VHH binders against Flagellar brake protein YcgR (ycgR). Designs and how they scored, part 170

Target 1, 263 residues: Flagellar brake protein YcgR (ycgR), of Thauera aminoaromatica (c4kar8)
Amino acid sequence: MAELSTPSPASPAPLDGGRGDELEKFTLRGARQILQLLQDLITHRGLITAHTGGGHSFMTAVLKVDEERGRVVLDPSPDPQANRRALAAPRLTCVTQLDGIRIQFPLVGLGEGQDKGRPALFAPLPAEMLRLQRREFYRLQVPLAHELSCLLKAEDLARKPVEVSARVIDIGAGGVAVVVPTGAAEFVIGGTLPACRLALPDGEPIELDLEVRNLNRQTQRNGTEQLRVGLRFAALPRAADTRIQRYIFKTERALNAKARGGL
Short names: E, the ipSAE of ESMFold2; O, the ipSAE of OpenDDE; V2, 0.75 times the mean of E and O plus 0.25 times the DockQ between their complexes.

## First folded at step 15 (VHH)

Design CX11 (from W30 with S103Y; framework vhh_7n9e_1; at its last look DockQ between E and O 0.41; V2 from the best seeds 0.58)
Fold by OpenDDE, look of step 15:
Structure CX11 (fold): chain B 263 residues (1-263), chain A 119 residues (1-119)
Amino acid sequence: as target 1 above (263 residues)
Amino acid sequence: DVQLVESGGGLVQAGGSLRLSCAASGFTFSSYAMYWGRQAPGKGREWVSGISSGGGSTAYASSVKGRFTISRDNAKNTLYLQMNNLKPEDTALYYCAKQDYEYGIFPYWGQGTQVTVSS
């Protein structure tokens, strides 16, 4: 009885009860999609790191998709010990990249055999595959010239209160994304940053509470690493909302005008 | 390779306590925020708690706030979840998770540890 590979658990919903929609966006569950992606891996001869647990992994590749038998054929390791570990593992975690996109998928029920007289590993088709892409934010990208900043009240690694002036890189009705130097402060998804100050060009900073919704490390062109923090407006006064909307509208209009050659 | 191994689950009566542990390896543990999630029977996964890399900041789901405490020992590469005043609705498979900071998703979790709270 091929134990139906329990789908790799999608990211749970945010701590605030929000829908864990983000991982789902990157999760392929459709049979056709999975088959296509596996075929793409074959076509591109994508090398796959198969993790067997215990800190062990081996390099493999998808050699074939057997649709009739509902299985994937993998290249075995040249190391017999790696193959033994793989076969003993309850689950393989396969990681690869295709066109700069990270792909991750579980394989369960691994077996060994021969494919056309060559040693091969066999597994049932994965129930899901993760195709990880960078999030496209439906937010206004803040022009660098505007120098929007947000003063974040957070704690450092020593649990000392710190104020970090963070550059705002994008803004929307629901929140902002900021960049901070790595190590400037500690963040956790679901954490609240109280009494922060968002600086807009049109007046005094807006005091507001922010909730951390996402964390990303970004490497700049110059090789420096920074932390991108996605922040939700936890409590936004109506007047502040109006100001933010006005700023967004005005900026979008200006950007569009410039793009059309009008400025 | 990122490895997360949860332990400490078991059967407990309502009102009881458990302490979960998550042993982490394969990455610089002290550089990452860590999280606890759970999956109850027939339900989707939900976040339970998070802790910043240094442990200075914490977050909790509303359902566990005031009852659960997340902590970490970076020297031991271990994440903890102290669960007090457990309720039957806390019955779930509990797992620890690490975020992938490149993509901002959570591809790393352990096999989980079962927590069963009897009425």
Scores: ipSAE 0.791, ipTM 0.941, lowest interface PAE 0.6, mean pLDDT 87
Fold by ESMFold2, look of step 15:
Structure CX11 (fold): chain B 263 residues (1-263), chain A 119 residues (1-119)
Amino acid sequence: as target 1 above (263 residues)
Amino acid sequence: DVQLVESGGGLVQAGGSLRLSCAASGFTFSSYAMYWGRQAPGKGREWVSGISSGGGSTAYASSVKGRFTISRDNAKNTLYLQMNNLKPEDTALYYCAKQDYEYGIFPYWGQGTQVTVSS
């Protein structure tokens, strides 16, 4: 049994690439909470992306929870190679959303078999699940025509100071997401960018400190690589908050008026 | 193909120092931001520190700032964590991780090296 073996160094559970010390408050470890969340995924027929490592993934779903055996039953991939990778992987990182809330959980000990005569994948119930409300506040998708920008003060790969004018793609009370060309600057999750400048239509740019929360590479249709950078406002003066809220309110009002006029 | 191998852990007295190493292979090390994380017994995973691909941008958890220093040697494909003024609460399995730019998770991690700080 497991108690008589020298423990192998544990591989980390796959987690969101954000600051890990903040994830603990969103982590469910109670058995009843985990069962209830899995049942919710079954009820809402949530599609799950199961990551097997090495950049490989497949789509699946939780078909049922076998409480008697302490197992979750998953839909196998129609691609046999994806199933082989999943069965060979030391763990699956399952990622999905439920009512706009990100759900993430590891599965270990994946096996194959049948459920009611149909092929299925099986794993023990996860020991933990993340239920992340990743955004505290509404995030407005910035209309392309607004050309909202943020001047980032960062460093390039040669450690030289660089200023990057980044297009703002969404904005909320807590932060922005921007897009920059890949390689324009060096970013690390948790890093701070002091004295950046957010350009809003209603006055001088706002000077503020930003913290990198997320990094995602995007490949455009023409093959051009861009980096999506999720940024949190490190400190937001009252006047800046007021200007941001005013921009959001006006823009939402304008977008709603266009939608009604077109309907 | 991606492999991360940590070393340098051990038993150390409170107030002491250790230097952890992470040997990387199977990818272009200099193209990726790298991180250290830790997991204490019975606790969740904690982010500790990160460093950009070129090494010019670093970040630290508040619990270790001023005591730990992350660095990298891109010529040797090695990530480091210098840990000074160690405390019993630093006792944990320490692991390194490679940035994932596609999904924003840490899917590529090492096996870890144990650090135990005695009082």
Scores: ipSAE 0.481, ipTM 0.841, lowest interface PAE 1.8, mean pLDDT 81
ESMFold2 (binder alone), look of step 15: mean pLDDT 86; pTM 0.866

Design CX12 (from W55 with T105V; framework vhh_7n9e_1; at its last look DockQ between E and O 0.36; V2 from the best seeds 0.00; counts 0 for: pae E 2.6 > 2)
Fold by OpenDDE, look of step 15:
Structure CX12 (fold): chain B 263 residues (1-263), chain A 119 residues (1-119)
Amino acid sequence: as target 1 above (263 residues)
Amino acid sequence: DVQLVESGGGLVQAGGSLRLSCAASGFTFSSYAMYWGRQAPGKGREWVSGISSGGGSTAYASSVKGRFTISRDNAKNTLYLQMNNLKPEDTALYYCAKQDYEWGVFPYWGQGTQVTVSS
């Protein structure tokens, strides 16, 4: 009985400070998992954008999973040209959302035919499916009234040193998330921002080194786009750590008290 | 439709050099940080290098720092990786990657280009 050594999903070695291991964590390769997810797509009648390459795509849906034949049945495009492109494509990239989770999977070997007398597209079951969910990190959402800010030492597009005052939107023991205007500075995951200054309400700003861990584009309610930057504390003095922890604790307590009607 | 096409891989002797290219299309290339990853045989994917949208900031894995240089030409929608002093352990399929800024994940990868370093 050869112990099928479950290949330990070798977490990709991150860039210094990068979260490169996320893709593997969200990749489904198990046959059962894939079948279940496809069935879920059928049940929810999820619309799928199928990318055929060259900037072309069409809307489709999974109509059926044929487990016996090991194939998925897709709804063809009403556009014959789109179907021709799909059939000619070496790979179809399917993208959809289910319950706020992005699902992405490749289909290879697309063919056309009929299912129960109706035109359909057929492909072998995908070898892998990506199920991408936003990571919810336990971080304190910073009350707007606190006006918590972080002075970022970064570079602009011209590689000129710039200081950007960024609003802190959440804070945890390991780092902060900040929002900056789009184009205010350049960021790269794994990049280091040295000698930044975190402004807490209780005293002088804390000087610290930050590492960029994530980049997200956010659209504000007013329609303006901002860049959310997830930052890790790369080097935090013990005294600074204590202050940050104290702030978090105090703020959480206050928020909880308010939620209970005490304030 | 985001497309990434890697090229420039090949067989090289230890100590040699290669320059990889990634042709990007289907998005505003100059608005996104870009990254190189690799996958060695029997191993998981790992990040190699990243570059900011304008090219002003770069990041490298410790394993390639000082040997690899990431760059970009936004006018050509092309990402580059200069690899010097290549080692057998650098043997891998190299991928170009783009982050999805809405989800904060990396769903966009090319087909990759094979780099083989012989002892």
Scores: ipSAE 0.795, ipTM 0.945, lowest interface PAE 0.6, mean pLDDT 88
Fold by ESMFold2, look of step 15:
Structure CX12 (fold): chain B 263 residues (1-263), chain A 119 residues (1-119)
Amino acid sequence: as target 1 above (263 residues)
Amino acid sequence: DVQLVESGGGLVQAGGSLRLSCAASGFTFSSYAMYWGRQAPGKGREWVSGISSGGGSTAYASSVKGRFTISRDNAKNTLYLQMNNLKPEDTALYYCAKQDYEWGVFPYWGQGTQVTVSS
């Protein structure tokens, strides 16, 4: 009586880890846009992870788009079990990356067949594709020698206030990306960090509110894990914006001069 | 295998309250940020709320802020959503999700729990 069986999990589609109320602006629904994006995946030889649910997935690729029949042609798995799971699944959730942009789209009605005499999987064109391009503008990669930092006002595991001096790895008009040691503070996508302080070379640090937009684990060559935190400026006075833009411009000019000077 | 089991939904009159639970297994629950999402009939998925791995940071969609409270009990591997002052617009299938620190893709586990708010 003490050891009741646990039911198997359902095979749901992946949930995007970002804020869902923004997801619609990254969703492509136009037929021509969808066809172009699929063609870009073919051209760049994008490898796709196809999720069949229940933690199962396989690697595939879009081999071609058949516009006349309104369908995509996918590379089958060398594992026959993976192909059977894909054909039985009510939906494939396809996930890939193109030039650092996350691409996700559903395929329904998957079937098997032949393409130029080789086994292939077929599905109708997706009605929508997600193309997560979250950056607004150019992001300057901060030179390591600058040691640019941002003092984060956050909480630790015990919910106590903590200040974390995080190294800034890129900066743009809309935000920064920083790295922190794993466990230095608590972060959640959508969370706000009030009264952080961005240290630029000129003047006093800028006090600003930041919003967490993404969280990624980075593994260094020595195996040490850090957390990359993508942060958006929540409210940015024009004076602060001007200082940030000047830093970006001055640093770009210096980097360009160094490149032309052969260093 | 990662498993998330939602419960606590039901039919509630407008202005009422419900508390949702999400029982987690198959991973170190205390090491991951957790989220609630919802999907209304005929609409896409909507992010509702998130909580950091230790519970020190929370976030809410503007549509629920001040009415919903996310919490977690790391000793019980359970995520909660207290929903107060419910409105018909809150009618949806509610599900929980685990942070993925590699691709930003969250596996959706379980069938969710239905919340229906009647006028």
Scores: ipSAE 0.372, ipTM 0.801, lowest interface PAE 2.6, mean pLDDT 81
ESMFold2 (binder alone), look of step 15: mean pLDDT 86; pTM 0.865

Design CX4 (from W75 with P107S; framework vhh_7n9e_1; at its last look DockQ between E and O 0.31; V2 from the best seeds 0.68)
Fold by OpenDDE, look of step 15:
Structure CX4 (fold): chain B 263 residues (1-263), chain A 119 residues (1-119)
Amino acid sequence: as target 1 above (263 residues)
Amino acid sequence: DVQLVESGGGLVQAGGSLRLSCAASGFTFSEYAMYWGRQAPGKGREWVSGISSGGGSTAYASSVKGRFTISRDNAKNTLYLQMNNLKPEDTALYYCAKQDYESGTFSYWGQGTQVTVSS
């Protein structure tokens, strides 16, 4: 009876190295944001996979946030060996999901003790937490030379319909990120922008509906503030999807060729 | 310090109505999109509705669309949620949230207000 070695759950593939800069936008470093996210994990009783290194992990949960002491309380493993590994690890990598969003955060300085008479693990509050919205799709950084744009149909502060030509900074199978001048239009997460037009280099603009997924204020090097709007394709015709995919592949190939010294 | 204080919750019968309020302080209210979320017993927090900074754009979860109306009074630094045709599944702790333009998402700050819908 050949014991089918259950394939060790593949270490979550390192989030494909989108340039360190891309992950920064998904990284929470604010103390209050971190506390809120940890509280959300407590409230949802979110199960956390804690990686101790060497391919070992155990299931845990955040039990409490002790703001006064600046520490998080974790549920210990029922496996004493797992707890020993955790305590010996220089860094614990915690991975979980909340509302379909992958959350990853490091814990360092793990200790054991008791919370209200129960065994517990303690760690200082994480300095950062990564919250990755399932953009399951590779995002291509659009070369500036392509001048890719999206005409957004939105409303201004006076609720007047406005059309805003927005520069596309990244594109994937699931959507686009655009930049607009601050105050150009009103946006809200979850809002729909109907009948927008995405301009690709290979032909006529694609008409599509977009959903606002995130809103970031960015200060440019020149001191100008812009709004980065993350947009999901709400409904994409098959033909449009094919065109977008073709553009992405073609551009990636060109960029890779250039990086290799070929162009 | 940012403060959000929710009110207006209570016990209501199915088919009834409630109006929630969120009093905001500690930031320029008129510059931020605002949101409502809720957490039902034993469930995670879910997004309910959003409104742009000027109030021109609104969004709703499919579960509340056509029944709930989000609004704001920037002069009063107050966010509202009109809830009509309430259902037992709307029973939850309701939170208001402020847009976070650094993270790109929104953050909850208040203690919430309890809404209980009886059958």
Scores: ipSAE 0.877, ipTM 0.965, lowest interface PAE 0.5, mean pLDDT 89
Fold by ESMFold2, look of step 15:
Structure CX4 (fold): chain B 263 residues (1-263), chain A 119 residues (1-119)
Amino acid sequence: as target 1 above (263 residues)
Amino acid sequence: DVQLVESGGGLVQAGGSLRLSCAASGFTFSEYAMYWGRQAPGKGREWVSGISSGGGSTAYASSVKGRFTISRDNAKNTLYLQMNNLKPEDTALYYCAKQDYESGTFSYWGQGTQVTVSS
């Protein structure tokens, strides 16, 4: 019997590229605020994951801000292919953390050049930066033994209702991710799934409306290819929120105790 | 090489209509959900609409719901956006985008088509 190591928290994926309305409260748009946050990243040597699309990313850092020209200077990748993908991409989605708070910002119009004789990537200052000081961006990996499931009420190719029972693979205060067989239903980012049912171990299923936030293809341990559907809770009663938070808290404590007890 | 080529933009008066097209190549179009986004001057790019790979599910930003209709023709590898009752706030550069099932999000690949709505 191999003990399952505690998985790291779900890696942050870029937030969906066209949906900023829910996050507006955490969006910085003031030029001085943006410059200060970028300078903080430079000062603390914040490691940044830059997503170029197509599942590609590379590690970078903000080297400096050229305030006079309104530009950010980034560290190029040592991999020339990563640099070519970045330069070809219509935007980079940069994700990092500062003092445990998730920072995310887009860069558009990336170009190459030199900074003081050294290769560098350049982009205009971002028009916005997200500073997400909020618990809802943490996602707990659900242990298989808990068998959490969510009944999705989705639509098929003919726009007819279908019900899909989906295993919950991660859960946070703001939503869940589930896996479904490829082709079980039609999904699109921004789509709403009304009256779904989330089953927690401690009571009756919670009826809730879900919004599709991301769609990944994933391979399960048994080799089966499935669709991972990231879902946001679209208005959550306080009682349901409390049950979800209690589940997360208790499961985190159990997993942390197992990790410490294994040392 | 993924290519998305937007067209059909132009200048219209408020209340008018336009139909945008997005010609897709370099991937199997029918296997991907597709999206429209837009960027107004001085603002970030915002999602406008999406359609599932088979066309069975659609979604719209609240600001355009009831006025815009997304559709696709998988035989022609073409995505469409019918825009009716246009308003000055719809003025933007419009882009189509392709689902990226590895990152879980969608990405813009084209140069966009300009829509300008005069009052």
Scores: ipSAE 0.735, ipTM 0.930, lowest interface PAE 0.7, mean pLDDT 83
ESMFold2 (binder alone), look of step 15: mean pLDDT 84; pTM 0.836

Design CX5 (from W92 with G54R; framework vhh_7n9e_1; at its last look DockQ between E and O 0.23; V2 from the best seeds 0.00; counts 0 for: placed apart)
Fold by ESMFold2, look of step 15:
Structure CX5 (fold): chain B 263 residues (1-263), chain A 119 residues (1-119)
Amino acid sequence: as target 1 above (263 residues)
Amino acid sequence: DVQLVESGGGLVQAGGSLRLSCAASGFTFSSYAMYWGRQAPGKGREWVSGISSRGGSEAYASSVKGRFTISRDNAKNTLYLQMNNLKPEDTALYYCAKQDYESGTFPYWGQGTQVTVSS
């Protein structure tokens, strides 16, 4: 075969690498909640980025909700190619913010038509909407000067236990990303790393169970490959969560002061 | 060209066993983590298991842990899934997938092999 894309009855959508999507608890599925949130977007005239796939997107807005027909009415793009891509897409992923809260929802079955004599796009009401506060999606980029590290308990290439001190490059409410030299340890998406230790500047390291969520490679300037490992916190105790949030807040405040004040 | 070809599916009675294979070509197999997923009729695709490039880390969905074993033979460029104590809810089209270290996930899939477990 010259390509991997073949016509299969099974969807080409990516396999979900996580257990019980961590975003599920922020997902609205009640019809009344969805209608109210859409109406709030209309009332606040929220601009929406509609993603059609392949890195393409266009700006739109919800013009109205037709509750009787169970559909939303969207503003078409002034770019005819964007409208064609949207109509051809199996799913439109809409992203916007309302009062600092990220809102994301899928639209399927998009069609074109007119609303009161003006061109418009139509779709059934979404079956779900994500509503995320900044805390739930924000990742602080950790300054190098902090030398934040996470001790990982894993296995090496010979399947023997190894401890790897990994530099933490970003941190959020739900996890960290770390870097290690490629080949320092074995990782797989879905794999669990028990009893890791996250070293924050205040207090003793936090003992955490971590789950691998993504794995990226890049080559350093010296030709050595490194691996960026995205890690989710399992069952994080409230006290540990509080310490992590405190670190994020203090660091962000310090970074903002540096940007304003110039040292 | 990356190619993934699954085989070994079939019809089996509950409590039985099957071993799936995924023959890989077009990339350095031993440098990539590999995965199994499945899709039952009328359901979305579900992650089942994964194995690191040298086998030092294995992961399983809770629904299959203790019954399924992922393995790989890097000399033969082949990924395996040993499925024991099969249940009717294991009925699905089973796919293998290759880690994509640029995207950080596994968007590439085989065509799948059907597993049907009769009650």
Scores: ipSAE 0.656, ipTM 0.909, lowest interface PAE 1.2, mean pLDDT 85
Fold by OpenDDE, look of step 15:
Order: structure tokens, then sequence, then C-alpha cells
Structure CX5 (fold): chain B 263 residues (1-263), chain A 119 residues (1-119)
């Protein structure tokens, strides 16, 4: 009777073993940093895979951060068995991505309860959060002096076609964040903006399709309200990708040189 | 207080149709994009569809594109989801959701309405 060795549940691929010292550079342990990152996960509706051990996992989300009680509120699984496993687990390993950055954090001391009359899972705030930025998802904060802009093809509040020149505030290989005046155009998360034009300093604007990934109203220091729009490149020609990468590289180099006192 | 109340769910056979409604109150409905999400048994919440504040732009998950239609009546403060050619994999609790633009988060959703599609 050959004991069929149950294949050991594939341990989540070890985060590529950069030396323990390199991992520390990506580990957040500051309470404020952790709170901010958790809030960002809430803001972006980041789906989290919670591993309970034994090869079991369920999908969840951070619903709320309760700073007063020092706890995080999670969305329970619709599967009661998954919730039981989660509650029985000595530790949850939570894995997610935010803006292309892999985030991993442990939760211990999971409990169940209600938040505002809805079933919820509760855990103390994580003591640490690992944030692994892949080069591919690095987002450059665009210097104001560069005046990068993106011409957005959208509809106004009257459902009329409108072109909105939006300032680019950050750029990465995967997309841009822009700011527009409140009420300038209508957006919806998941919506496509076709035939937009990204203006780079090095030549003609790049025509591309953009997908709306995030919306956030921001109040500037001067009291002016703006809408921040996170946009993903839906279709990027290879030549455009090369130009964007070149711009990012050149700008980063210049910023680093300035920071070192060289400019 | 923001309130979202979903209705219109039920049991339907594969290939059938349902129309969901979400009654919104406690905020200026016409000033916000609105969304549908769903949660299937044993699965996490997933985005289904979105519509801009004035209904000029729509978005759909690839799994429902061509079968579902989102719409809104701002005069009635109501969001709709027309679901056609329903499949067993569409079985889920469907939620209406509103974004908080200040925080950028989605703290507002209803209790949901159950949609069950039988084979």
Amino acid sequence: as target 1 above (263 residues)
Amino acid sequence: DVQLVESGGGLVQAGGSLRLSCAASGFTFSSYAMYWGRQAPGKGREWVSGISSRGGSEAYASSVKGRFTISRDNAKNTLYLQMNNLKPEDTALYYCAKQDYESGTFPYWGQGTQVTVSS
C-alpha cells in the first residue's frame, strides 16, 4: 500500500532570497508607515490573499484601520470554513499588490466580530510590512519644472466630449497619475480613455489608451480642490515604452545628482 | 448617513435575465460614480461594473462584458444592473458601492442582493 505522499502544498515561492540585509530595506516597522500603507490598501481596494497555512488561503480586503484600538478590520470570506481556518491559524500571511508593488505582512491574533452590524475579522496591527518594489513598477515623482502633461479624452458633466490637459504628477512603466480640476471631466474606475496624448520633453506627444484605476480628491495647501486620477497604460507601443523609460532614467539620475550636491 | 439598498436578486435559470436596483440616499447621488461588485461563495469580492456620475462612461469586468449593462437614474437616486445571459458562475451576492473621494476608499456598500443561477 504505497502511501501516496500528498504533495506538500507549494510554499509560496520564497521571496527571491536577496540576503536578509536587503530585505530589511524593504521592511516597514514604523507605526505611521504601517498605518499609511494599510490606508493605501483600503483606498485602492487592494485584494489580499490571506494564507492560513496548510496550503489554504482566502481572499480578503482591509476594510478599516482602527487606530484607537490598534487593530485592522478585514473582510471575512463568504466561505465559513475558510473563516474557521483563519481563526484557528496562529498566523495569517497576507499578500497583495499595490501599484505593482508586492506587499506582504503577517497578522496574528485574529478574531471575529461585527463592524457596524456586519461580520468582520479583526487583528492587531501588523508589526511589520514588507514592501517589495519591482523596478518595473517604480513611479517617478515628476518635478514640477518639467511640466509634463497628458491630454485626456473624456466627457464633461454634460456628457459632451472634452479634452482636458492634465498635469502628470508621477510616471512609471505601467502608467501615470494626473491631476485635473474638479468637475473638468467625468471618470469611472475601470473606464478607458482612448487616444490620449502624453507629452514628454524629448519630442512629440505619445498617443495611447489609458485605463482609470484610481480616483482621489485632493485639497491643496492653498485650499484648491483637485482630482487625482491614477491611469494605467492600456496599450503602449514599444517605442513609447522606450521613451518613457528613458525619461524616467534620465530624470532619476538628475534628481540623484542634485540630491548629492552635484547640481 | 450614506445608505445603499440593493434589490432585484433571485433564482434564475442559466440563460435568464435579472435586473438589479440600488436605492441610494444620504449623499448627492448625481455627483458620484457608482459601482457594482459581487462576492461568490468561497471567493473574494470582485468588481463587476462602474458608471460615471452622469452616466457618460461605463466600465465592465471582462467576465460580464457584453452581457451586463449598468445604468442610473439620477432623478430617482437609483443605480441599475441589467444582467442578461446569466451563467452559473454569476451566482453571487451583488453589492452596490460608492467611493469616498476624500479618502479614495470604498467604505460604502449595501447589504447586497443574492443572485443564484441554476444550471
Scores: ipSAE 0.854, ipTM 0.957, lowest interface PAE 0.5, mean pLDDT 88
ESMFold2 (binder alone), look of step 15: mean pLDDT 84; pTM 0.838

